# VHH binders against Protein STRICTOSIDINE SYNTHASE-LIKE 2 (SSL2): the designs that were tried, part 19

Target 1, 353 residues: Protein STRICTOSIDINE SYNTHASE-LIKE 2 (SSL2), of Arabidopsis thaliana (Mouse-ear cress) (q9slg8)
Amino acid sequence: EGPKHGGESMLTVQIPDFRLIPTTGALGPESFVFDFFGDGPYTGLSDGRIVKWLANESRWIDFAVTTSAREGCEGPHEHQRTEHVCGRPLGLAFDKSTGDLYIADAYMGLLKVGPTGGVATQVLPRELNEALRFTNSLDINPRTGVVYFTDSSSVYQRRNYIGAMMSGDKTGRLMKYDNTKQVTTLLSNLAFVNGVALSQNGDYLLVVETAMCRILRYWLNETSVKSQSHDNYEIFAEGLPGFPDNIKRSPRGGFWVGLNTKHSKLTKFAMSNAWLGRAALGLPVDWMKVHSVWARYNGNGMAVRLSEDSGVILEVFEGKNENKWISISEVEEKDGTLWVGSVNTPFAGMYKI
Below, E stands for the ipSAE of ESMFold2; O stands for the ipSAE of OpenDDE; V2 stands for 0.75 times the mean of E and O plus 0.25 times the DockQ between their complexes.

## First folded at step 7 (VHH)

Design q2 (from p03 with S31R S50D; framework vhh_brivekimig_d4; at its last look DockQ between E and O 0.01; V2 from the best seeds 0.00; counts 0 for: pae E 15.1 > 2, placed apart)
Fold by OpenDDE, look of step 7:
Structure q2 (fold): chain B 353 residues (1-353), chain A 123 residues (1-123)
Amino acid sequence: as target 1 above (353 residues)
Amino acid sequence: EVQLVESGGGVVQPGGSLRLSCAASGFTFSRYGMSWVRQAPGKGPEWVSDISGSGGSTLYADSVKGRFTISRDNSKNTLYLQMNSLRPEDTALYYCAKESLGWYFDSSGFDYSSQGTLVTVSS
């Protein structure tokens, strides 16, 4: 059993200076990635765009899209209504060898685009045993080029992710795509699997299981025929103080984990009683809307940096007072700066530490 | 254009059974999860069941769990709902949907050309 997080003295990161960076016209800079030249970050938005931050100019530029069908995608409308057409890039990672940006799009699957951007193309063959339904996160082994990625549900799509949570859906998968163009499922039956991060040495993957509020460690034994066995995983961290989303390596060691919502008595109760959630799904209620409203008033996002070896919380990031986050999906650390992303905000946070 | 056509509805006594079908066209059927939803007279829509593209995963509302079975034949582009032990409260217009709707669907904005199929459970 992984370390339970409770009662240990956590270091609170004091953030002396920060900027909120608007994402004009769209929401949800949920994930960040820098290219190998140190440029960026890149992030995906609710209207399906991938944008790049120009540090010298302090602005975003369009970099890529995951579909050529862009009519009606941008502008002041509810992007959730069109995200299945417009795309929703959630996970981003660069291939060091090619400079290509790989994209986990919730609707379009696994895609890639060249270093100059443009319209991304499908990476996977059309015929998977089970089609991707909710591609969420990815990471790439810089040595081997192997792409590890998550599919949060085989039933629910991104715009219905609350349904997935409420239902107790456990159809999430951790998958890999290698240079032989083969797709392999590494782990299955995951409860809303979300973020994935490769260890510094490439020895293991950390996989966030959001609905279980835990992180799994999957050991990568390249030489072991056992790669097909679900037996090479353990709980890395459990009892997290909220619902974890994305996970990213810190250059200082360990992993940043964004937490969408802090645990409350209510959430704990709900987690313990999945049947209630299922029952609630039988009601003619827009639970996504309910959740969105609830989150506006009660949401409390935070991020934690976990130790690399033991999964102990080393640092906690929280907004102060009026600058609290409703939710935090991801923290990307680079050169003494934390980029904070959320699925629900029209801005990214840039914090100097 | 996505087309969904429901069939199999009818009048049945309590405790009876019906099998609904949904014929799908206009998209690669096997790549999409499918849902059944229903709307009773004077009530809002209610989610009934979901099934994954492959059919390997199914979900049910508690109200129908153990009584209803969702299935699909991808070779025929057809979604099914086997309804057993029907109750008066199951009376509704039943719709199939291309996407996993989960907890709700907007009947007014139903993007699919579907009329639904009426299931009436009465003594």
Scores: ipSAE 0.016, ipTM 0.328, lowest interface PAE 7.1, mean pLDDT 85
Fold by ESMFold2, look of step 7:
Structure q2 (fold): chain B 353 residues (1-353), chain A 123 residues (1-123)
Amino acid sequence: as target 1 above (353 residues)
Amino acid sequence: EVQLVESGGGVVQPGGSLRLSCAASGFTFSRYGMSWVRQAPGKGPEWVSDISGSGGSTLYADSVKGRFTISRDNSKNTLYLQMNSLRPEDTALYYCAKESLGWYFDSSGFDYSSQGTLVTVSS
């Protein structure tokens, strides 16, 4: 019944065919990739493991680790206290030409591991890799092999990400690594830079600024209309209804963006007054614990699919009532399935659309 | 103190049925989702099924879909797992788990019972 109105279709869908897939001994399956055979997904966990989903057997297997120091990393404990030893893989991408998995590990920097797994190794020279304090996300151009990656803050490590949100920190960077074996900074002064996604044609990147609740478009080639200066970028989307995390291209067009939590009156006020947040950080208060208590009762994660051309919301993923997510970091869409992740949940979501 | 006590396990022939129970105390049962997990000897824990706090939403591992039914009675603070058409592969220690709203404090995101209830499927 009812006639259809409007030019952009937005759909909030309850997806009855879904599974919540527990992760053993760890939490935070927050980003997903598939290999060049279409197998997976692969995801990083709070204990420094990267696990692979075996669809035929309905289980995860261990695939890789981001550090060789594994004693004390497994099991039910507070992994955030051991992240500097065990690692915390946040972003994953495969290099099509080699089958290698590249890893943005929050503490260990930019890493890679071969297609058979094992212990990941550093990609960058030691000095360059040590300058990365909060390596968060990456994407790889499948034609050129160029790796685009983000460092969320040069001040705050992942265990203190609330500081990056509250302080007005703008030390985030978007960088690339290519055949020159050099790291090139493409954008600086970013506020808690997070996800990065390459356009289908390779002519631009979308880059998430979590603390500004917006997404920038950075133009890559000099023949584009926007390649007129050294810093070719524009605002792609802003005023998002929550704090954006990862961004992934959708095979149906556009980009999925995970929104960790929806805005409240308090969060909107805090974004306008960063100096108050800096003052609060000077107090002897465990702000990570304060946030964890707050999120326990107030978290409300969602995801949106944005139009490739205009950045407007085309589609919304958000559970209601008993089907709510406390937080969402990413949606990876593959073959009619949405893989939904969160940095804080002990499970991944698999939703057939 | 959260306490979960499983019961209803036993020995059954292939094709048989069992009904597991999980008595919960120490928390407001109806506010939390619940899960069944199982662990076969020499293997890690395997998720079996979830149910929302209200009981309105359920999910099953592919290996048990169509054979197992999760349910809850919030008036009795009890979680159930009806297991039909049992196979030797279902042999495991079964335990229930409480979903935790404060997942930041619990790396597993679930509170497990220390007891569990053993299900053995053999002829």
Scores: ipSAE 0.000, ipTM 0.151, lowest interface PAE 15.1, mean pLDDT 81
ESMFold2 (binder alone), look of step 7: mean pLDDT 79; pTM 0.793

Design q3 (from p03 with S31R G53Y S57D; framework vhh_brivekimig_d4; at its last look DockQ between E and O 0.04; V2 from the best seeds 0.00; counts 0 for: pae E 20.6 > 2, grease 25.5 > 24.2, SAP .724 > .668, placed apart)
Fold by ESMFold2, look of step 7:
Structure q3 (fold): chain B 353 residues (1-353), chain A 123 residues (1-123)
Amino acid sequence: as target 1 above (353 residues)
Amino acid sequence: EVQLVESGGGVVQPGGSLRLSCAASGFTFSRYGMSWVRQAPGKGPEWVSSISYSGGDTLYADSVKGRFTISRDNSKNTLYLQMNSLRPEDTALYYCAKESLGWYFDSSGFDYSSQGTLVTVSS
């Protein structure tokens, strides 16, 4: 047992157990990364900005943008309407050797910006970058600098992501980019591929298939780097209680996975009958709007921490009562704190554990 | 403007084969997924098959799996449907469809309007 007073001190917290941290002028702080000095987090917002949290000043500062065309991007308007012009940064990762921030922007492709911020620039040649229709997530091996990234669909852009969910689309890809300036496809035919996370030792990747509600493990112990006749992967976790989004390694072991919304009887039925989704997409209905209304009334964001070895759920994060999340895209755990993100909120969550 | 012209339909006996073609113009064909949709007499539209913009992914309705094959040739702006082991219930007008970019889909199945190509399976 611990000291008699140590337990009482831990149970009596004079600081709030959590904070909701507003994002000024935009919404959707959906993913987080800290730089290698431990500063941040950095997050991408609905208007194309990437902002940095200054903990000692309790405020966000502008750090970077993913396009130089900024007229009409900021301010009080529906940012979803302008994402294809202003950019929508989703995935973020720092390269240890240079301090550069790499960015998966849903519309602008794979980008990077120096450690002092500014306007991000394309990493890939124009033709290869333009083939990225829905760049979602990335991670970087800190020893080798290899960038692993995902393109959720070659058919549906982010502004029509419901199409990727409903159509049975399987055009998602997991790719890598390295010092040879070559892009290699590691997995193809993925259904709304989303988050990607490198293992601690760099020997495998976990990749999220949102539309299949599962996570694959891709082993990196392969001597061939050009092409493979068979994919080198296994199912890491399946049957998740919601639609998985981003995945991040936990310093306590295992991986946090954001689940945008929990399954309902309707969603389970729709998943079992993909033709219904394709038929529905043929109707003159704005399915993005229908989903947004549905989520307002039925949204149940949660996150789970999965065992590193077995992929079973070890821990569940879910908001209570008035702090229930409409959706959760990511949990980034750092120094006993959970940073919780959502594409739908004008705030980030900060929870002490 | 978008133009889709179907061809290759006809009358065949049960167990026979047909290859449908869809010539596309008025848009960058290689950027869009494509589908085949059919409409039997007196029935509503029924989705048959879809193919991604690169041709790397294909999907089929359960009623045609193993018998139909969708393909595309992006250099010729042409979509195909190879139909084997045809049955009387495959009798329908067949339309190709361009998948929309955006929020809205046409109630007749995506951004298109055409007469289709008639497939009749009977002896």
Scores: ipSAE 0.000, ipTM 0.123, lowest interface PAE 20.6, mean pLDDT 80
Fold by OpenDDE, look of step 7:
Structure q3 (fold): chain B 353 residues (1-353), chain A 123 residues (1-123)
Amino acid sequence: as target 1 above (353 residues)
Amino acid sequence: EVQLVESGGGVVQPGGSLRLSCAASGFTFSRYGMSWVRQAPGKGPEWVSSISYSGGDTLYADSVKGRFTISRDNSKNTLYLQMNSLRPEDTALYYCAKESLGWYFDSSGFDYSSQGTLVTVSS
């Protein structure tokens, strides 16, 4: 079993300088990625666009979309209503060998687009034994080109992710796409699987299981220490102080994990009583809306950097005072800067550390 | 290994009563919330009722509220469902389900018993 995070020494990241960078016309820069030239970051937005940050110009430019059907996608409307048509890019990763950007789109599945951007194309054949329904995150082995990606649910779509959590849905999958164009399921029966990150040496994957507030380690090499309790995975970290979302390697070592909501007494209670969620789903209530409202007023996002080997918390990132985050989905660290993303904010955060 | 064995099902007339039991083994019963789930012919699974690990909290589906009572005896590792005022629509296979422990929503596909106990309400 991985470390429990109840009393571990944590380092607080002091953030002397930061910028909030608006994402005009859309929300949810959830994930960030830099290309191999160091340009970017790139991020996906609620209207289905992938945009690129031009550092020299301090602006976003359109880079790619996951569908050609863009009518009605952009503009000041509730994008969640059209995200199944417009796309919702959630995970991004570059293939070093080709320069292609791979995209995990919640609705469109696994896609890729060339280094010049444009309309992304499907990577996987339409005829999967089990269709992707909520593709969420991905990472690519830079040596092999193998794509690892997550599907959060086979039942629930992104627009109903709260329902998935409340229901106790456990249909999430960790999957692999290799150069033979074959798709393999590595792990199944995951409870709202979310972020995935390859270890520095490529020996294992860390996969975030949001609904269980834990991170699993999946060993990729035959030398995987099979825990007696699990066939192919072990618990890397559990008892996280919030609902974990995306996970990214830090250049300083370890992994940044975004926590969408810091645990409260209420959330802890709810998590310990899964049947409450099921009961609640039977009520004529829009729980997505309820959650949205609740998060707006009570949300407290944070991020933690976990140690690479033991999964202990090394650093905590949290906004202070008026600069608190409602939620944090991801932290991408590059060159002494933290890019902070959230599924629910109309901006990205750039913090110098 | 978690084992859940339901009993007490049968055929009853509308308005009748049944008491279901679930014998639990293979885990520390007193640490887990428990639930009843039912599946009617041709329908998907339906959550019926839940009880906290201590028995202090109970919840019911609207369809059974006021008619069904969930209880447990931790000393006997047994979960109960008292069903009163039974209706034909209550006809289903009833399953006992173990809830999650700790900080997660358990969807271990309702590690409910693969067997269940059949309740048939018919005139």
Scores: ipSAE 0.000, ipTM 0.266, lowest interface PAE 11.8, mean pLDDT 86
ESMFold2 (binder alone), look of step 7: mean pLDDT 79; pTM 0.805

Design q4 (from p03 with S31R S57D Y104L; framework vhh_brivekimig_d4; at its last look DockQ between E and O 0.01; V2 from the best seeds 0.00; counts 0 for: pae E 14.4 > 2, placed apart)
Fold by OpenDDE, look of step 7:
Structure q4 (fold): chain B 353 residues (1-353), chain A 123 residues (1-123)
Amino acid sequence: as target 1 above (353 residues)
Amino acid sequence: EVQLVESGGGVVQPGGSLRLSCAASGFTFSRYGMSWVRQAPGKGPEWVSSISGSGGDTLYADSVKGRFTISRDNSKNTLYLQMNSLRPEDTALYYCAKESLGWLFDSSGFDYSSQGTLVTVSS
């Protein structure tokens, strides 16, 4: 069993200077990635665009989309209603060897686009044993080019992710795509699997299981044909102070984990009583809407940096006072700056540390 | 195998109405968003409308907003498009499309039917 984080001493990072960077016309810069030249970050938005930050100009530019069908995608409307048409890029990672950007799109699956951007193309074969339903996050081994990615549910799509949580769905998967163009499931029966990160040495993957509020460590035996066995995983961290989302390596060591909301007595109760969620799903209530309203007023996002070896909380990032986050999906650290992303905000946060 | 069969097309005068249907089979209908796409002669495909799996969310192209209504009956595995106040520019082959998961037939993110139903609006 991994470390429990209840009552542990945590270092709170004081952030003296920060900037909120608007994402005009869209929400949800929840994931960030830099290219191998250090440019960016890149992020996916609610209208299906992938945009790139130009540091010298202090602006976003359009970089890529995951579909050519863009009619009705942009503009002042609820993008959640169109995300199945427009795409929803959630996870991003660059292939070091090619410069290609790989994309985990919630609806379009696993895609890639060249270093100059444009319309992304699918990378997976048409025939999959199990179709992707909710592709969420990815990471790439820089040495081998192997792509590791998550599918949060085989039943629920992104627009109904609250349903997935409420139902106790455990159909999430950790998957691998290799140079032979083969797709392999590494782990299955995951409860809303979300972020995935490769260790610095490539020895293991950390995979976030949001609905269980824990992180699993999957050991990569590159030499072992047994990569199909579900037996090579352990709990890396549990008892996290909120619902974890994405996970990213820190250049200072360890991993940043975004937490969408802090735990409350209510959330803990709900987690312990999954049957209540299922019962609630039977009611004629739009739970996504209910959740969105609730989150607006009661959401409290935070991030934690976990130690690389033991998963102990080393640092805590929280907005203070009027600068609290409703939710935090991801923290990407680069050159003394934390980029903070959220699925629910029309801006990214840039914090100097 | 996913099957989508459109019906309800025909010839109507400007200002007239038609109701298109799409019978779906080969998948759990209620779990997928559906769309209507049309292709006019000499033009590329144009997205018309979309509806979520539950039917709770709908979206329309500006060109049809206020005139067309997308709906679905999940108990019948059927998608509908009510077209009112039809215009000559609405003349097209209309396709129903299913959301594609994990892979796409094209860059649109949907699986299209192969047949479509023809709508002709002419005086």
Scores: ipSAE 0.008, ipTM 0.252, lowest interface PAE 11.2, mean pLDDT 87
Fold by ESMFold2, look of step 7:
Structure q4 (fold): chain B 353 residues (1-353), chain A 123 residues (1-123)
Amino acid sequence: as target 1 above (353 residues)
Amino acid sequence: EVQLVESGGGVVQPGGSLRLSCAASGFTFSRYGMSWVRQAPGKGPEWVSSISGSGGDTLYADSVKGRFTISRDNSKNTLYLQMNSLRPEDTALYYCAKESLGWLFDSSGFDYSSQGTLVTVSS
């Protein structure tokens, strides 16, 4: 109704027309992208498939796979045990100029597939692609075709991501790949680097540091005679209420950030005592399984939309009771609809706003 | 162990009606959303409808809106699908599914019944 008074306020939204759309045969629709024609979304699943939503048929179709070796990949088994063979597509982005889908696969590196799907192929030269241990996210400049992507750790693969969090690992990298066929490291020493999003005008990137619960802004403009030398990055947002995962531009301005779970007393204690995590990693314990049990009882996923200029929380997506998400990896906003993803749910969320 | 048992399928002429039931056990029924999924001959699984744990929110595939109604009775741990104005393209094996939340659940995405209930719409 009337003009807003005072400063910005955080709002909790409840969406009246929601859908929980099963991803039959696999779980973990972690990230969503629409093609140039507005069709989709496309999402990667726990068995190495990339599927496309056919809205008029209310079903997913197989679009691509990130490895040609498919025996034992699909079906009712613990997909985490086979991700390193079958692939685990995490980040997706279309190149506007070619229609190709680029894929950040946690194990297979940076891949692409044509607009008709099929078996994805490596983008980088073999040596460079093999150096990627945990390819997580990407975005593509629609004007230049430059691909920006993240490698969450050079030590820990995705199947051991709890180890990356517990160890205090800082081997994450933000990189770019362009038409010179060169990979350039833009930032290094990142703590579990995760989502990356290009600004609307292409003049900066936002980069998620999951283990630090913060988001960095990396400026892409070169130093000029009109400007003095500065660090190319700054803190965009910090002190987030949970562990950030993916980040996506909102067509209403700002950026949606998935927060896998809100902080609890246990997580705050663990973050202030990193040496306990390192000591615990020396024990013969499957910490991935321990985390899975903990998350069942304590997981509380949410997402926030951050102001483009200040990084202040403008909007909150958070469910309660039966609508509660154990974890949220991403919100992709398209045509008044929020597509909500998680690394471990057997469904995607679709919420009209 | 999660157990889902469907019933109520059968043969019906176009324009007819059927009501499917799904008896649930092995979990706190009211805490989880439920879905109906169907698989027609020669096609992959197709989502039909979902309902929240409380029953307050329902969703439908566009192909069934206005014809199908999902409901649940949390006191009886039972999920229902009322199917009206049935068409030949509704012919499928219908499964109920418990929506899984958290990292502890099966990698196949859902706890489905092993059998399903067959709905055949033919003249």
Scores: ipSAE 0.000, ipTM 0.260, lowest interface PAE 14.4, mean pLDDT 81
ESMFold2 (binder alone), look of step 7: mean pLDDT 79; pTM 0.795

Design q5 (from p03 with S31R S57D W103E; framework vhh_brivekimig_d4; at its last look DockQ between E and O 0.08; V2 from the best seeds 0.00; counts 0 for: pae E 17.2 > 2, framework grips, placed apart)
Fold by ESMFold2, look of step 7:
Structure q5 (fold): chain B 353 residues (1-353), chain A 123 residues (1-123)
Amino acid sequence: as target 1 above (353 residues)
Amino acid sequence: EVQLVESGGGVVQPGGSLRLSCAASGFTFSRYGMSWVRQAPGKGPEWVSSISGSGGDTLYADSVKGRFTISRDNSKNTLYLQMNSLRPEDTALYYCAKESLGEYFDSSGFDYSSQGTLVTVSS
């Protein structure tokens, strides 16, 4: 596609038949990271393991676990029943200075593990770490080592994520952890806060509010702090064509955003009637089970790459043929290859651009 | 109650073929997706293939695509894996597994699995 003269908006639609890379004995390779030597990707799975792709051998190896309590965690069973014991690693990021892998585990909090793997250990003091009820995503400034991370809800754990979506919950937080060894809340009152990505120069963060279908920009530079206001942010993108999940910087510029489920007439109706969701949660119905069945039938994912400057869609990525039903949580772009994540499938996607 | 019983494992030369079977009972077989998973010596479990409840949709790991074929016979409550052009790296314990929530293979985990049958490909 040739560029339009004088405009910022360029749209490239890619509808690939991407290659499926199966995971070993578990589901949900949701998010990917490469280490600073370019090896990987690494991804967290539904049984609490973190696995590493060995490209030369075309296989995954076990790298780390987020809990030492492993009885009953691996092997075939309904992993939703055991996530609170086994852990569920979601966000991953490497610290450049140490080679340590930092982990946002939905149940175990903010953790880290050394470059050789093993059992991850808590980063925060236990009381602060246990206050994290749905740790979702993180990013690390490679020059300062500051860790930015999200807690999607202080009310709903991941196993009850439908409550975070349906109830109107706004207890999500964007936080940082730095060399003062303290946790600082940067934004509060977020609705199902999800992915977070640091800008190239460290000037700002983009943070996803899944329940509001929007992305906020939080300014980090000292000149952007407004006087008495604590909401040092603006809307970066809204009106997205689906529910945004993770966000990752693209080496070609801009940001990839996974859209877990495309909007339908039903989802638009549900979003317009928030009180119906709250009333429905009061019924004696297992809404997690209902949603799981419904999403399997109606789940169609996509990803978009947004302009760094304007937040407009530059590129649309959708599966086709056998892959069109796959929900997309994340796109990680590395060396001309797109790694595509999904929360409930036994494989990762790979596409050469 | 739910029971998955596999058979058909054994020792075979490189380039040979084997057909694994998994007999299912204790649930409405045609309503659930099924998968094959394998575990090689010294490695973690590896997903191999999945098939929808109707048998209309199949999915394969890249390492076996074009060589292995998953199928099912809903009238016999039996899942199959036809393994052709076997290689030494296919040596593993093979399990069949039932999807937890429906006719497709995109659920969070599996309800039940078999005990496994050993496939050894000797050079």
Scores: ipSAE 0.000, ipTM 0.198, lowest interface PAE 17.2, mean pLDDT 80
Fold by OpenDDE, look of step 7:
Formats: structure tokens, C-alpha cells, sequence
Structure q5 (fold): chain B 353 residues (1-353), chain A 123 residues (1-123)
């Protein structure tokens, strides 16, 4: 059993300066990554664009897209309706050796684009034993170039992720892509797997299982001696104060985890009773809309920095007063700055710490 | 109650200058980022510029970069927008906005003034 997060002294991050950085024309800068030169961050948006932040100019520039079919993708419309055509980049990671940006796109799968950007290309063969349906997050081993990535569901697409949660879907997978161009499933039967992060030394992966509100640690073969589990995985953290989304290493140690919504009795009950969710899915109700409305008024996003070894909460990031986040997908820390992303906002947050 | 009152709008010729002001009350001004947003006739709202609570960081839309300067005086609870080299396309109602992520969050992330100040650039 992983560490239960009850009653331990949490350090609150004091945020002296806060900026909202608009993502004009699109939503959902939910993931951030810097290139190996320290430039960026890069982020994916709801209209399928990957944009790059120019720090010296204080603006976003277009960097890449995951499809050449861009007609009707941009502009003031509901991007969710076209995201299967326009793409939805969710996870980003750079390959140190090549400078290539690897992309986990919810609809297009695993892609990459060169350091100059442009139209990304597929990295996986079209014929996988099981097709990717909801590619979500990725990380790359800087030494080996191995790509670890998640597929949240084999049944539900990103636009119906609430359905996945409500149904109790457990078809999520943690996967590996290596230099031999082979894809291997490392873990299966995951309940809405989301963020993935490699440990600093490359000994293990942390993988977020959103629907179970926990983080799993998967020991990689070279260090399997440390795993007490026959399946080479263990619970790293459970009892988190909300639904975890993405996970990122902190330069100060440990891992930042974004929490989309704090737990309520109702959400806990719903998650524990999948049959109710399934029954509800049978009703003529747009549950995505219902959730969106609910989240607007009742959502409370936060982030926690977990210790590297034991998964203890070291720091809590939460907006105060009128600056509370409805949801937080990811926190990326760099050079004394926290970049905060959310799937639901037309801006990123930048906090100096 | 959060109150934002804009002033300084008017009619100016192309190439002219205006300085907008926004008087803020009802909150700790220095703790919040502030923005200017404008809405031209027949168009949707357009973000123009933002400034951090401390004033240390500023952002500009590409359309106004190099021409507009955002500033603030926290001792006076006032936000400013210096607009130089004005163009006809800058004609709009300009709103002062408080950055907010609170429980009353709208999709924009801003609390807008209800009034705005009209800027008209015409020959």
C-alpha cells in the first residue's frame, strides 16, 4: 500500500507574482515542455496547434501541427467538435539526441516533428495489435531514447473522457516504443491512465491512474530487484486530494502532479459505483456538458509536489482568493517559475517562486 | 465589490496618441494581474495587454506591440495604457480587466468592467 496522504505537514508554495498568459484562439495548454536549449515552453492547444513561448518577445508562435488538414480548425468555434480532424496534442517531450519533439495526440497517436517544427509525422506503424484511441502522455529516456507513453482508453475518445470515467473503463495502457521501432505494453487494465514520468535515474516510471486517484510506480527491468510486486509495479501514491492528471519532475526533486478537481463525497461515491455511471450513460444527457457546467462552479484545482522516494506531499499549490483554479492538469517547473496548465482555460499560468 | 472605471477615451486622428486610465477598487490591487481588452464594432473581444501585480512583467498582443505600453501605479490603484501611433483598426471600446481564476470564473479568466471607454481613430 502506497503512502496515504493524511495529516502530514504540507508546505504551501508562496507565489509572489502571478501572470495569466493568454492562448489566443484556443484552449487547453495542459502540458508544457522546454527544449534542451531552455527555450519554450511548448504546449498543445485545443485547435490542434503546438505553440512555443518566446520569452524575450512575450508571445506565442506556431511551432507544429499534428495534421495537414487544418481547414476549419482554428477560430472561434467549439474545437471539441473538430478535434478528431484537427488533432489534440496532449503530451510533449523532446528527444535530446535528435532535438525532435515527440507528441502524444489524443486522436493521431504518437507523432514526432523536427526541431524546426511543421507537420508532425507518425512514428508507429498503422497496424498495431491494438490501435491507439486516446494517446495522452509521454516521456523519453534521455540516455536510451526509449519513449514511454499512455493510452487512456481503447474504447473512449478524448471528447468522451467523462464517459470513460463514468463507465469504469479499465482499458488504459502504459506502453513503450524503442529504437527497434517495437511497441510493447508494459501495463494494461488501467482505469483512465494519464500522466507518465520517468524517474531522474531512469529506474522507474510513475504513471497516473486518474480514475483510481492514484499513482503507480513501474520498475524498469534493470532495477526490478526493488520491486516487491510480481508485476513490476506498486502503488506509489494514493489518497490524493483530487483527481490526478499529469505528472512532471521538479528540478528541486520529486514530482509535480496536477489535480483536476478536489474530491467530494459525491465524486467518490460515483467512482466507487461504476454501475451507477453506466446507468447514467444510458440517459439522453450530454454528460460532458453537465460536467463542464459543474466544474465551472464547483471545480477546485490544485497541484502537489510529491517526494521522489515515498510519494509524500511536500508542497501544495493552490490558488487563493479570487485566483483559484477550476482545474489543473500540469505544473512544469523551470528556473524558479511554475507553468500551470489546464484543459479548460484559454490561458496558461506563470508563477514566480 | 470589485469596481473598475475606465477613462481617457476619445476621438483622435491616425498617428495620434491617447492614454487610458482605469481606477480600481474593492480588492487588493497589487496582488492581481491586470489587462486591457477591446471590442471593435461587430467584432468579438480582443485581448490587448497585460501586466503582473508587481508590474514586473508585461505582455502585448502582436497588433499593438511597439505602439502601446501598459503600466500601473499600485499606490494609486490605477492601471494605464499609453497608446501611440494609433490606427483606424484600433477603434474600439476598451475595457479594464482584473485577472481572476476564482469560483466565478468565466471562460476568459478576467473580470471586466461593465462600462469601458471608447477610442475612435478617424481622419
Amino acid sequence: as target 1 above (353 residues)
Amino acid sequence: EVQLVESGGGVVQPGGSLRLSCAASGFTFSRYGMSWVRQAPGKGPEWVSSISGSGGDTLYADSVKGRFTISRDNSKNTLYLQMNSLRPEDTALYYCAKESLGEYFDSSGFDYSSQGTLVTVSS
Scores: ipSAE 0.024, ipTM 0.465, lowest interface PAE 4.1, mean pLDDT 86
ESMFold2 (binder alone), look of step 7: mean pLDDT 79; pTM 0.802

